# Ledger of designs, part 91: VH-VL binders against Large ribosomal subunit protein uL10m (mRpL10)

Target 1, 224 residues: Large ribosomal subunit protein uL10m (mRpL10), of Drosophila melanogaster (Fruit fly) (q9vpl3)
Amino acid sequence: RGKINIQRPKAPHYERARVVAVTQPKYPELPKAKSCFKTRAERTQQQQENPYNEIIAREVRNWLDHSRLVAFFHLSSITADDIFRVRVQLHKQNLHLKSYGSKIIEQAVKNTRYEAIVPLFHSNHCIVFSPDPEKTAALLRIVRRVPQMVLLGGIVEETMLSRNQLVAYAQMPGLHAVQAQLVQTLSQAPGHLIQQLQAHQNSFVQVLDVHAKNQMNEETPKST
Key: E = the ipSAE of ESMFold2; O = the ipSAE of OpenDDE; V2 = 0.75 times the mean of E and O plus 0.25 times the DockQ between their complexes.

## First folded at step 7 (VH-VL)

Design b26 (from z31 with heavy chain G101D; framework fv_imvotamab_arm2)
Fold by ESMFold2-Fast, scan of step 7:
Structure b26 (fold): chain C 224 residues (1-224), chain A 118 residues (1-118), chain B 112 residues (1-112)
Amino acid sequence: as target 1 above (224 residues)
Amino acid sequence: EVQLVQSGAEVKKPGESLKISCKGSGYSFTKYWIGWVRQMPGKGLEWMGIIYPSDSYTRYSPSFQGQVTISADKSITTAYLQWSSLKASDTAMYYCARHWDDLSFDYWGQGTLVTVSS
Amino acid sequence: DIVMTQTPLSSPVTLGQPASISCRSSQSLVHSDGDTYLSWLQQRPGQPPRLLIYEISNRFSGVPDRFSGSGAGTDFTLKISRVEAEDVGVYYCMQATEYPWTFGGGTKVEIK
């Protein structure tokens, strides 16, 4: 007889489970994303040549192909708990934090217009992907409070941008036409992008970029 | 709702060519790998190969390299498995499955039964 | 190739009793990135395989909590805490750490 079977949790357990379920935010289920935090030994292991790297490399290329915003960061040592908090904040803005070994990145971007970015990934790094380029401002606001993540540059609407160009893009009003035109205008050769990104690989410059952005918002002159 | 729908059962003679299909729906087709898995009658599962539909990159199991061709047409969200010349030993159920990033095969087609007999 | 060995070959079990399936790999399944790409699939009679567990212990969406995975390195276990009638079928472990991807031989769970 099915009626004699206990088919639901005890009242205390049932209420506890129900309360937890109701109080937790109901966000869309996200694909499991790797933490940005990796030890140097783990990154070295990830760089070993392995046939499985081809699958992961294609998944990286898929993120690149389907993301209208890609931002590259140098990552200093950070605890698992701290990076998890950053991932949660980014996810709320539809920003997806990923970490991959340099060999995987190299394989993913080989024979693409993004090959020139490979040297940026020879040290600890992470990448943030989003289908929504309007989230660039939200990304920079969140990362501004994470000194372990240093912005190197990015790709917006398939156009490679330096740190300063990405910051300028973030300051544009939410008008798609104006933003798209800026992206086209700010396009630059991969070699020049690498030079600019390498020159700005420190937290002091990042702080200055943030202050420059705030001053531009307050003092931007009107075009004649 | 993620769904993979495979073509219907096939009955062929040795030496004939065959192309079976796997149509994806309910997700971004180019964002995921599609793999093919063989199950011979009364036997277990064998991985045959995978394709990345965005650029048609393929990787085959050594046992199936040169025996089959995997392809995809992203405009109609369909992956294919084909033989130039069937053998009786190709008699099996063939499954397509979506590969969930780098984790596992998460959604499976219903299977296509291929029977090769004289 | 990495060889995946499952035991037992068959597991007759009484409804409501636990079942345990073991999977052993011929070499470590720890990938160079530190993750272990070991998954478990269920195939009910006449149906396609269904993902149960990925990365050793993570339950896939819609999979009942009576299924659990554990293990590390070369030794992995799938447990069903209380077998139900719908759990009848063949269970496979799979590795995706190294090419070619390989499956275990399968364990048939039957109601005795």
Scores: ipSAE 0.000, ipTM 0.426, lowest interface PAE 16.1, mean pLDDT 76

Design b27 (from z31 with heavy chain S104Y; framework fv_imvotamab_arm2)
Fold by ESMFold2-Fast, scan of step 7:
Structure b27 (fold): chain C 224 residues (1-224), chain A 118 residues (1-118), chain B 112 residues (1-112)
Amino acid sequence: as target 1 above (224 residues)
Amino acid sequence: EVQLVQSGAEVKKPGESLKISCKGSGYSFTKYWIGWVRQMPGKGLEWMGIIYPSDSYTRYSPSFQGQVTISADKSITTAYLQWSSLKASDTAMYYCARHWGDLYFDYWGQGTLVTVSS
Amino acid sequence: DIVMTQTPLSSPVTLGQPASISCRSSQSLVHSDGDTYLSWLQQRPGQPPRLLIYEISNRFSGVPDRFSGSGAGTDFTLKISRVEAEDVGVYYCMQATEYPWTFGGGTKVEIK
């Protein structure tokens, strides 16, 4: 993961890889983990390709402008096969799973009504877009089976909603007019949503950190 | 109904300038990219470049950079492809097509045939 | 640039028989956002290209069920389950994963 391809000196990584490749046993290759996010090296490389970043930022704005449903997720480690299966299930419901670097998202939403979402993307993340807000229930049903994806909140009919508000919206009958009215009723002051989403995100990150450390220590439950 | 309507066929001599058009209708013109694709007689498709009409941001294929200019006028929902000096090798069918995001070209114009001959 | 390679069909297709069109990319088409932007276009004689399939396997609106797409990594296939007379034309694969966007050389579908 420590490639220095953007920065000219490649000798340390190349020579190290050569030595490791020669001296270590070869085992059957394990499937590569796939992620909704990029490594730091990949993000840095993408940023240095400014014309490409400008195109992608506009495409993110297109997704936001054309989507009546946008859901934000924290994403923990997930295999390539697992995320591919999730993406296929979501796509059958016209739900589009995307991952973008935080700086690209910042560029995309700067000076728009969506600028408030930037803090959500300082951690590992992914976004689900759909032109059809009636698919919120299908979205939540699918991601319920994916513990690596944690719902932070979203935007429905251009209204920012917390996790609990999105869950409530998903449980309404499928009448579009009724659902639109619910969104209007559930919407609170938009400024409060980001605070709630940020707190939820931080709590989840802390839980994952504790879990990982406990798992590494191989601690067994204590009996009385 | 989404439509892209292109200007009519052109017959030109080498060294002449040319500007062809692609008019979008039935959708929000500024929310979609417009791309240009060349098809030489009897050959396949070549991507030339794209424009985002909302701010006129353009990106060109390296093989077409400096060869053509892509522009758009959002007040009349029209994109343009322009040559300052035509060559016989520019003889081709030129298509405009729209896209949204990094997806695909979803709707295509009918094409403009450009013939450059002595 | 990503090179897209298509192989010609060995012979004209008999009406009602299946046809498979292959497309191979010189590198992975997985975009930085996690999706794969491989699409299939149909061009009938004298007509502009028409979108058939996007993101490997999704049919565009109005496209008949007999068309399906599949693929992984660098190898992609467009399948027509039962070829009809109106399917005559050239089929192109296209990648939009990396700029510049590139097309396959096209595969001609002819009827006997």
Scores: ipSAE 0.033, ipTM 0.569, lowest interface PAE 6.4, mean pLDDT 78

Design b28 (from z31 with light chain E55D; framework fv_imvotamab_arm2; at its last look DockQ between E and O 0.03; V2 from the best seeds 0.00; counts 0 for: pae O 4.5 > 2, placed apart)
Fold by ESMFold2, look of step 8:
Structure b28 (fold): chain C 224 residues (1-224), chain A 118 residues (1-118), chain B 112 residues (1-112)
Amino acid sequence: as target 1 above (224 residues)
Amino acid sequence: EVQLVQSGAEVKKPGESLKISCKGSGYSFTKYWIGWVRQMPGKGLEWMGIIYPSDSYTRYSPSFQGQVTISADKSITTAYLQWSSLKASDTAMYYCARHWGDLSFDYWGQGTLVTVSS
Amino acid sequence: DIVMTQTPLSSPVTLGQPASISCRSSQSLVHSDGDTYLSWLQQRPGQPPRLLIYDISNRFSGVPDRFSGSGAGTDFTLKISRVEAEDVGVYYCMQATEYPWTFGGGTKVEIK
């Protein structure tokens, strides 16, 4: 019979991917209330008109230089009372909640390895700074109760981590701190030296395979 | 131990130049701002300005703009406050102090007394 | 410039009794980054100032817990719960929210 399906299947994955790509997790939006944090537009306007942008950018750079943990969040609308409570809870753990205009952040990270974070600041955001990378678990525990703060990623021991990497780091901060220090040390070495080390490692694996093969040939396994 | 050690007391005449120093030790000098604070005899504290030694960026109080120069030499971890021409009204105690983040002035130097008289 | 007004000018207190110092700013000290940069300094006779409290209520390292800070917006208070002989001196509030940074006029704490 010739049942021809004229209706081409819609591309639900493509359509759903487009919708997901343009939307963030939907939390119930709270009633519009005055926030102690200025909106992104208000922060940008005020800072563009403020002659002190150069000094504020240096204050941000100073925070980055002193912080071994930096976490970036998308910030949805939140009441002044709620963000104040979060700030107090974070401060008890030596976690410092801050927000700056995107121009200030761009100036602060200019000519640093952190320039890659600039796109994160084109949307409404906040930043948490801390000298204590061991406080990552406490940070995530506190913000879990704050759906208006959506984790985007962070920096631990001068190493950029994705959202998932930062969550994993929080579960075993001591081990991840050592691993981050090793990665940082290797990344600062000349690339030629790193390539030489990797080549030596590969040669060692080859020697190990040869030894295993020779041992298997001399020690023939029993068939029964 | 974090320390800020300032140069010794100075007795000068009006019109003379002067450069006093503040040497930081026990910490990473370029990671912290250094500020200068004046205390006139029997008076309170006045913020004069601040410097970021990493790039020598300087911000002055309007009351002191053009009257003093704040500088730093990071190779010897030292900040400076200098006058090209002292006035009798410059007689005061001068402090340097360290700043980063939320800690606006966490450690202070011992002070340098400057006396300007004919 | 933000004007910082301290009261009282002088606070004679009996050993072991509390002292309270008020500081009022001419405008809000909430910085555009979200924090309030209000600090309290102690200057003992013949000595440089010493940081006691930052961010309104956080004690600096090595500061005894008898010192506490509170306040919001434009009104701030330093309290000494039990004054000791070593607490004699002049106390200053300071704002670092806006340049130039400014200080209160000072409050002299004395043992009576």
Scores: ipSAE 0.444, ipTM 0.754, lowest interface PAE 3.1, mean pLDDT 79
Fold by OpenDDE, look of step 8:
Structure b28 (fold): chain C 224 residues (1-224), chain A 118 residues (1-118), chain B 112 residues (1-112)
Amino acid sequence: as target 1 above (224 residues)
Amino acid sequence: EVQLVQSGAEVKKPGESLKISCKGSGYSFTKYWIGWVRQMPGKGLEWMGIIYPSDSYTRYSPSFQGQVTISADKSITTAYLQWSSLKASDTAMYYCARHWGDLSFDYWGQGTLVTVSS
Amino acid sequence: DIVMTQTPLSSPVTLGQPASISCRSSQSLVHSDGDTYLSWLQQRPGQPPRLLIYDISNRFSGVPDRFSGSGAGTDFTLKISRVEAEDVGVYYCMQATEYPWTFGGGTKVEIK
């Protein structure tokens, strides 16, 4: 009686293999436990079927048109509680966190200057709006503490900025400070020019004075 | 001046539905949160939930989740608290309050007394 | 949930004398962002609550100087330097550091 090699069972006869392959119970894939927590994306999708999509789209347009700062974020595994906390923190700085479905965004920005943002909305995302571009630094400070929010880019003063550009912008001194520096620099330029022009004139006058003094000294007859 | 004006006192029977209101004025309604706080007779304050009227984003206390619905109509600067079916235990004073950026309720409504009795 | 415990439950005070109310939290109220979201509210008889102090020690607009807040971590105190007749009421501490937001049980300030 040949020792049944349990480690290398002989491949069943071709016919038996076929029968076994066909009779293998196809266990229905356990319904992927729909995480009771509808992803924000799913919730947003359900909202998209709302007859009020046009109203929401209009709202998005209004936000875009009235915002001087717009930042786009990807959301990675963020909880509702975390979103709530972030929203509150942002609100303290007059920053408004919103989440819209991709279809709504597409509808909202269609045939507008903002149409280029549509590709950013293929995943879980949120948008932060502000009427104040100076709040960019505050926004970044808050978001740095939320690793689940990944900055994708933004719009500042009607200019689309990359992530890096937005970060750089936040580090810049305020417009007023830059303007002040510019004014200072511009005000110093004429002063330097005048000094240089006057320096040559003054030097020339000094040379003339020396010459005049020397001539006067030569004309004074040594009264022997 | 910032004001929150709530709807008048309500007397209801168990099983009835109720919707009370809180109207905000004197500020930009969409820029601030509105919270609801319950105070049972002779008891302390209980946080129920909060809504951001701009987009109607809402959070509930676990104790009140599924028991009440908080909503807002920004067009008329009004927040709502509603019950589908009242219980005697819902007898309380209900306050709406504006949430300030520092996570504080800075302005409060005058309160709405809800009495549920058979 | 964070439990807020206030002491005393009742504080009878003579007019012109100081009052002190304690609020203790079951855990630290320091948020991950470094801030502590503790507020004090006053509720006079028959009136809605009123904000007195926010962020531990900041007086809200219109609040008299006789009110002061202090504390850190889990222990917080509201002080009234000179109690006036209008100060009669129930005082509540509130935390908003962690969801759900919770109130203390209240402290009743009365005039002797």
Scores: ipSAE 0.025, ipTM 0.554, lowest interface PAE 4.5, mean pLDDT 84
Fold by ESMFold2-Fast, scan of step 7:
Structure b28 (fold): chain C 224 residues (1-224), chain A 118 residues (1-118), chain B 112 residues (1-112)
Amino acid sequence: as target 1 above (224 residues)
Amino acid sequence: EVQLVQSGAEVKKPGESLKISCKGSGYSFTKYWIGWVRQMPGKGLEWMGIIYPSDSYTRYSPSFQGQVTISADKSITTAYLQWSSLKASDTAMYYCARHWGDLSFDYWGQGTLVTVSS
Amino acid sequence: DIVMTQTPLSSPVTLGQPASISCRSSQSLVHSDGDTYLSWLQQRPGQPPRLLIYDISNRFSGVPDRFSGSGAGTDFTLKISRVEAEDVGVYYCMQATEYPWTFGGGTKVEIK
């Protein structure tokens, strides 16, 4: 296939294949990458010595810290006029299209939970930030008309999502999006327990729906 | 309510040291930059520098580098502006203001008047 | 450093009439991240500055819709569609595209 498959082969099958295919003696675990820490420190020092990169990296962290929606895109050749029009459309929806060099991104996310995104930025890229995760659907509607921008994945509510997961999230309705995600997560229980968990989550979802409806009803009569 | 509350007016002699404060409340202090702006009597606004309170990273205007020190204590949600030796030319109103993203200085402190005279 | 030049230095305006303030930068204000970090601030007599407009044309929370911003590159405009008594004060443009951040010299709006 050549692509990372979301489904992995079962561990027992993998170990059996390894034992059959290679009959090698057991080796103790060897520490990996201990010998490389000095080289990594030297690379980091070169980046940290640039005051411009230091401040911009903190600006990126600041956007990450304030954004409940972050979407990552590969960016193909696009005219300045076309990207400007896209930026204007996105900004009307409180969506902020940004471009940063890969070294700045690496410095910004180093030693954070988001360090895994660095490989996404080895080629031409851009990022969209928003404090409002409800704008994911608006983002995808705008970007679908921009073939030069290819969605790679994103972060919603501090959770890293693949392209397909982000598309699925965009299709969920507003207040009930969190409820749907919770129900889906609970229903992923393994084996014969699925029916029991589904029964319990249906009751929970109904309780949340009643509370949501009560909150909406309480807001309408407000005298503010 | 978001508030930035600055310390009271100061009257000092040339050569004296001074440290003024800016206390943030009603928001997550470490998530916002704090900047300092000078306004000399009857004149406009001058950006002095900023601090990122989360790690105390600072950036200064070249005109103020070495003239002042900006610091912050996140445990008491307070930013500081400090002079080791005041000059008469430091007489001005000093404002603190917070910043994030494209919202440059969205909320401001009330200002601290510093008067330096012999 | 980026120099911000405002015109006029003062703008006497009749109540209910429009006012227009121009701001020119010595360099393009497009940041390396693609956005334009141009803001407008209002300072009423005896008060600290207040953010009016950010990112060229976006009104900050609580700012009346009579205030509007426009422009691109190096030439920017703040307009007040119908000036009210509380609009008296000094208006500043500022850029946060490059360090050091810089302000315009200010434009004093006063009632005729």
Scores: ipSAE 0.661, ipTM 0.848, lowest interface PAE 1.5, mean pLDDT 80
ESMFold2 (binder alone), look of step 8: mean pLDDT 94; pTM 0.957

Design b29 (from z31 with light chain E55Y; framework fv_imvotamab_arm2)
Fold by ESMFold2-Fast, scan of step 7:
Structure b29 (fold): chain C 224 residues (1-224), chain A 118 residues (1-118), chain B 112 residues (1-112)
Amino acid sequence: as target 1 above (224 residues)
Amino acid sequence: EVQLVQSGAEVKKPGESLKISCKGSGYSFTKYWIGWVRQMPGKGLEWMGIIYPSDSYTRYSPSFQGQVTISADKSITTAYLQWSSLKASDTAMYYCARHWGDLSFDYWGQGTLVTVSS
Amino acid sequence: DIVMTQTPLSSPVTLGQPASISCRSSQSLVHSDGDTYLSWLQQRPGQPPRLLIYYISNRFSGVPDRFSGSGAGTDFTLKISRVEAEDVGVYYCMQATEYPWTFGGGTKVEIK
């Protein structure tokens, strides 16, 4: 047998990273701005520091575009065996469990209608995608047996829904659950998801933000 | 009805430039990648690269990086494959195909035969 | 690059009999997201390729149920339960787990 701790082969891992770098189009240098203000394009380019993340972010965006059901979960510590079993159960229902780094998610939803979901991904997370919104009930039944996965919210028929709205959608009669007008009815309080996002993250960052403001009293900004 | 319709066959001389097209219809053009695949006469399939039409992001196979340019115009739902200077070894059938997040090519164009000879 | 090896190179088959095509990858096709991006394409003479199977075993829309896919990791199989005249052509496996995406060398199915 091989060694107990088997690492991913260096050559294939290196090859993937190299391909991302080599296959990306060469961008010509942009002219520098007259003032200290940068163009939106220049700021966007500076924010994209990892070429590897750029292609994966577009793959995530494509999943969002093609999934009529997207569910966001907080993911607590879980064994590889347990998550594998969950993934198998979900796949049988055409539900695709995926996990991405927070920076990749941020890049994927930047300048899209889904930007508001970024705060959900400041902690451990996973996403379930499906082209079939009828599978929402099946998703919640499977996840109910996985205490490490906590539903945060989601998107159904391009409409952002809170945790409670998703649960309500899942409980609708099967013959009517896939109609867009039902989603419209549930989406009558669109601010609910934003409130949940702000409340969730504020429990961890508000105190630190206040402390940072008190300690960083002076600034040395550059002047024109 | 989803369709990818490619431009007609081309006969060119070495050193000439060429731009072939792939027009999508029957679907939301910006929600799918468009890939290009080469098939040399009597040979198998080779992936050349892809484009995400929504923002024109491109990715190439290392073998084709710098040899061709892939672009798209979402206002007319058309993707392009372009050579600045053709060589005889570019003689092949070129296919466009669309894909989405499952990384499969689900619909294919009819192909554009490019013949480069003196 | 992931190398995709197909066997056999040619498969003469009697009409109504089964055909089986093997595809082996030089490394595992399990992506870091947990899914396996293995598909099968059919190319009839003079026609563009057509998607038959994606995600190892899922039949694409309009594909007859006589086509089935199976496998895991590095070893994959496409089966045609009863070959019909219109099944003549070249079959390719394709991986999209790692860039660059790569195809198998093709298997020619023809009637005996």
Scores: ipSAE 0.412, ipTM 0.676, lowest interface PAE 3.0, mean pLDDT 79

Design b3 (from z31 with heavy chain S54E; framework fv_imvotamab_arm2)
Fold by ESMFold2-Fast, scan of step 7:
Structure b3 (fold): chain C 224 residues (1-224), chain A 118 residues (1-118), chain B 112 residues (1-112)
Amino acid sequence: as target 1 above (224 residues)
Amino acid sequence: EVQLVQSGAEVKKPGESLKISCKGSGYSFTKYWIGWVRQMPGKGLEWMGIIYPEDSYTRYSPSFQGQVTISADKSITTAYLQWSSLKASDTAMYYCARHWGDLSFDYWGQGTLVTVSS
Amino acid sequence: DIVMTQTPLSSPVTLGQPASISCRSSQSLVHSDGDTYLSWLQQRPGQPPRLLIYEISNRFSGVPDRFSGSGAGTDFTLKISRVEAEDVGVYYCMQATEYPWTFGGGTKVEIK
């Protein structure tokens, strides 16, 4: 009846694998000014690891598993010298600035509770990791002076937070009280937790939309 | 109290199989990579490969790809390094070490001496 | 593969004097994530290696402040400000920026 028998698929041929490898899209390197930071070694490493990226995805997962604070940023064009200065300031506070491709992020968070963050990485981005959630206030103070980095949201004590929630977290008195609130949230029924993750994802998408509109307004010449 | 405890010294003949172990304790075993490093007598360090115990993903040095197998059993927090057929050139001290991000190899096992002679 | 070249091969030093070890990579060690995965290991006679310094200049827990690391790109240095008897051993630089991970050839620090 013209339908393909899906229960008995044909075994793939070795030539099919070769054709797939040849036809798989290879993306040109992004301009250096558009990346958090890239060197010749980074370019060579990215090219060698395409299209697989399996090892780097597990490195990302490892950072997520070891970090009690993760913050996601949109990154506008920034010079290598400027981002280096930001990294030095962040590192003094045990804050680690990282940049990964969107496909690598997708592979790292696939089938985990963090899968909802994938839409954040369609544009230029970077991530800050720390084992110390007390450093959230220090992070925001440093980034306040870096207009190229725009906070999108984050994860604190394994709980996804919007930009506004992260800002509120940084201003809360006493880390003990905040941890108690986060524990209460995490102990909620699975359906309720999923709903909160979806709400945070929608908030992140909305932040990107507002940011894009604000950038367009700021870039529009003020006509006299 | 992070510890990596390796199995005892082994004396083997060429062609024999061998599996040595590295047991992790004092930390969340599945959240850290375990790497294997070879040190031939009187020589420097050589990276052999690495495993992510959560899903048993492995990556090998090209020099060791197909020469050894790295595996892990997260139920007993143990990583393994295995040879199907030993050669005299496999005579060395073998170390396991824990790896995470910028820390690189932060904690090391005591080493397992493998001697392969006819 | 990234080749790591250490100089000198051996460094005999008088107790209390400084020691300096250089490490040069065949390629930049800046990882695709933006960090530089250059570490220094110490191996005392008959002992397993011990992490001294990670990410160029950060001392690992319990490492005395007489040890310091510096450098960028392809050129890195480990310095011991005042060598003590317990510092005898072989020192290795290591890169974890690109697979396969590679070590320097080692520098033996001895007391003369």
Scores: ipSAE 0.247, ipTM 0.628, lowest interface PAE 3.6, mean pLDDT 79

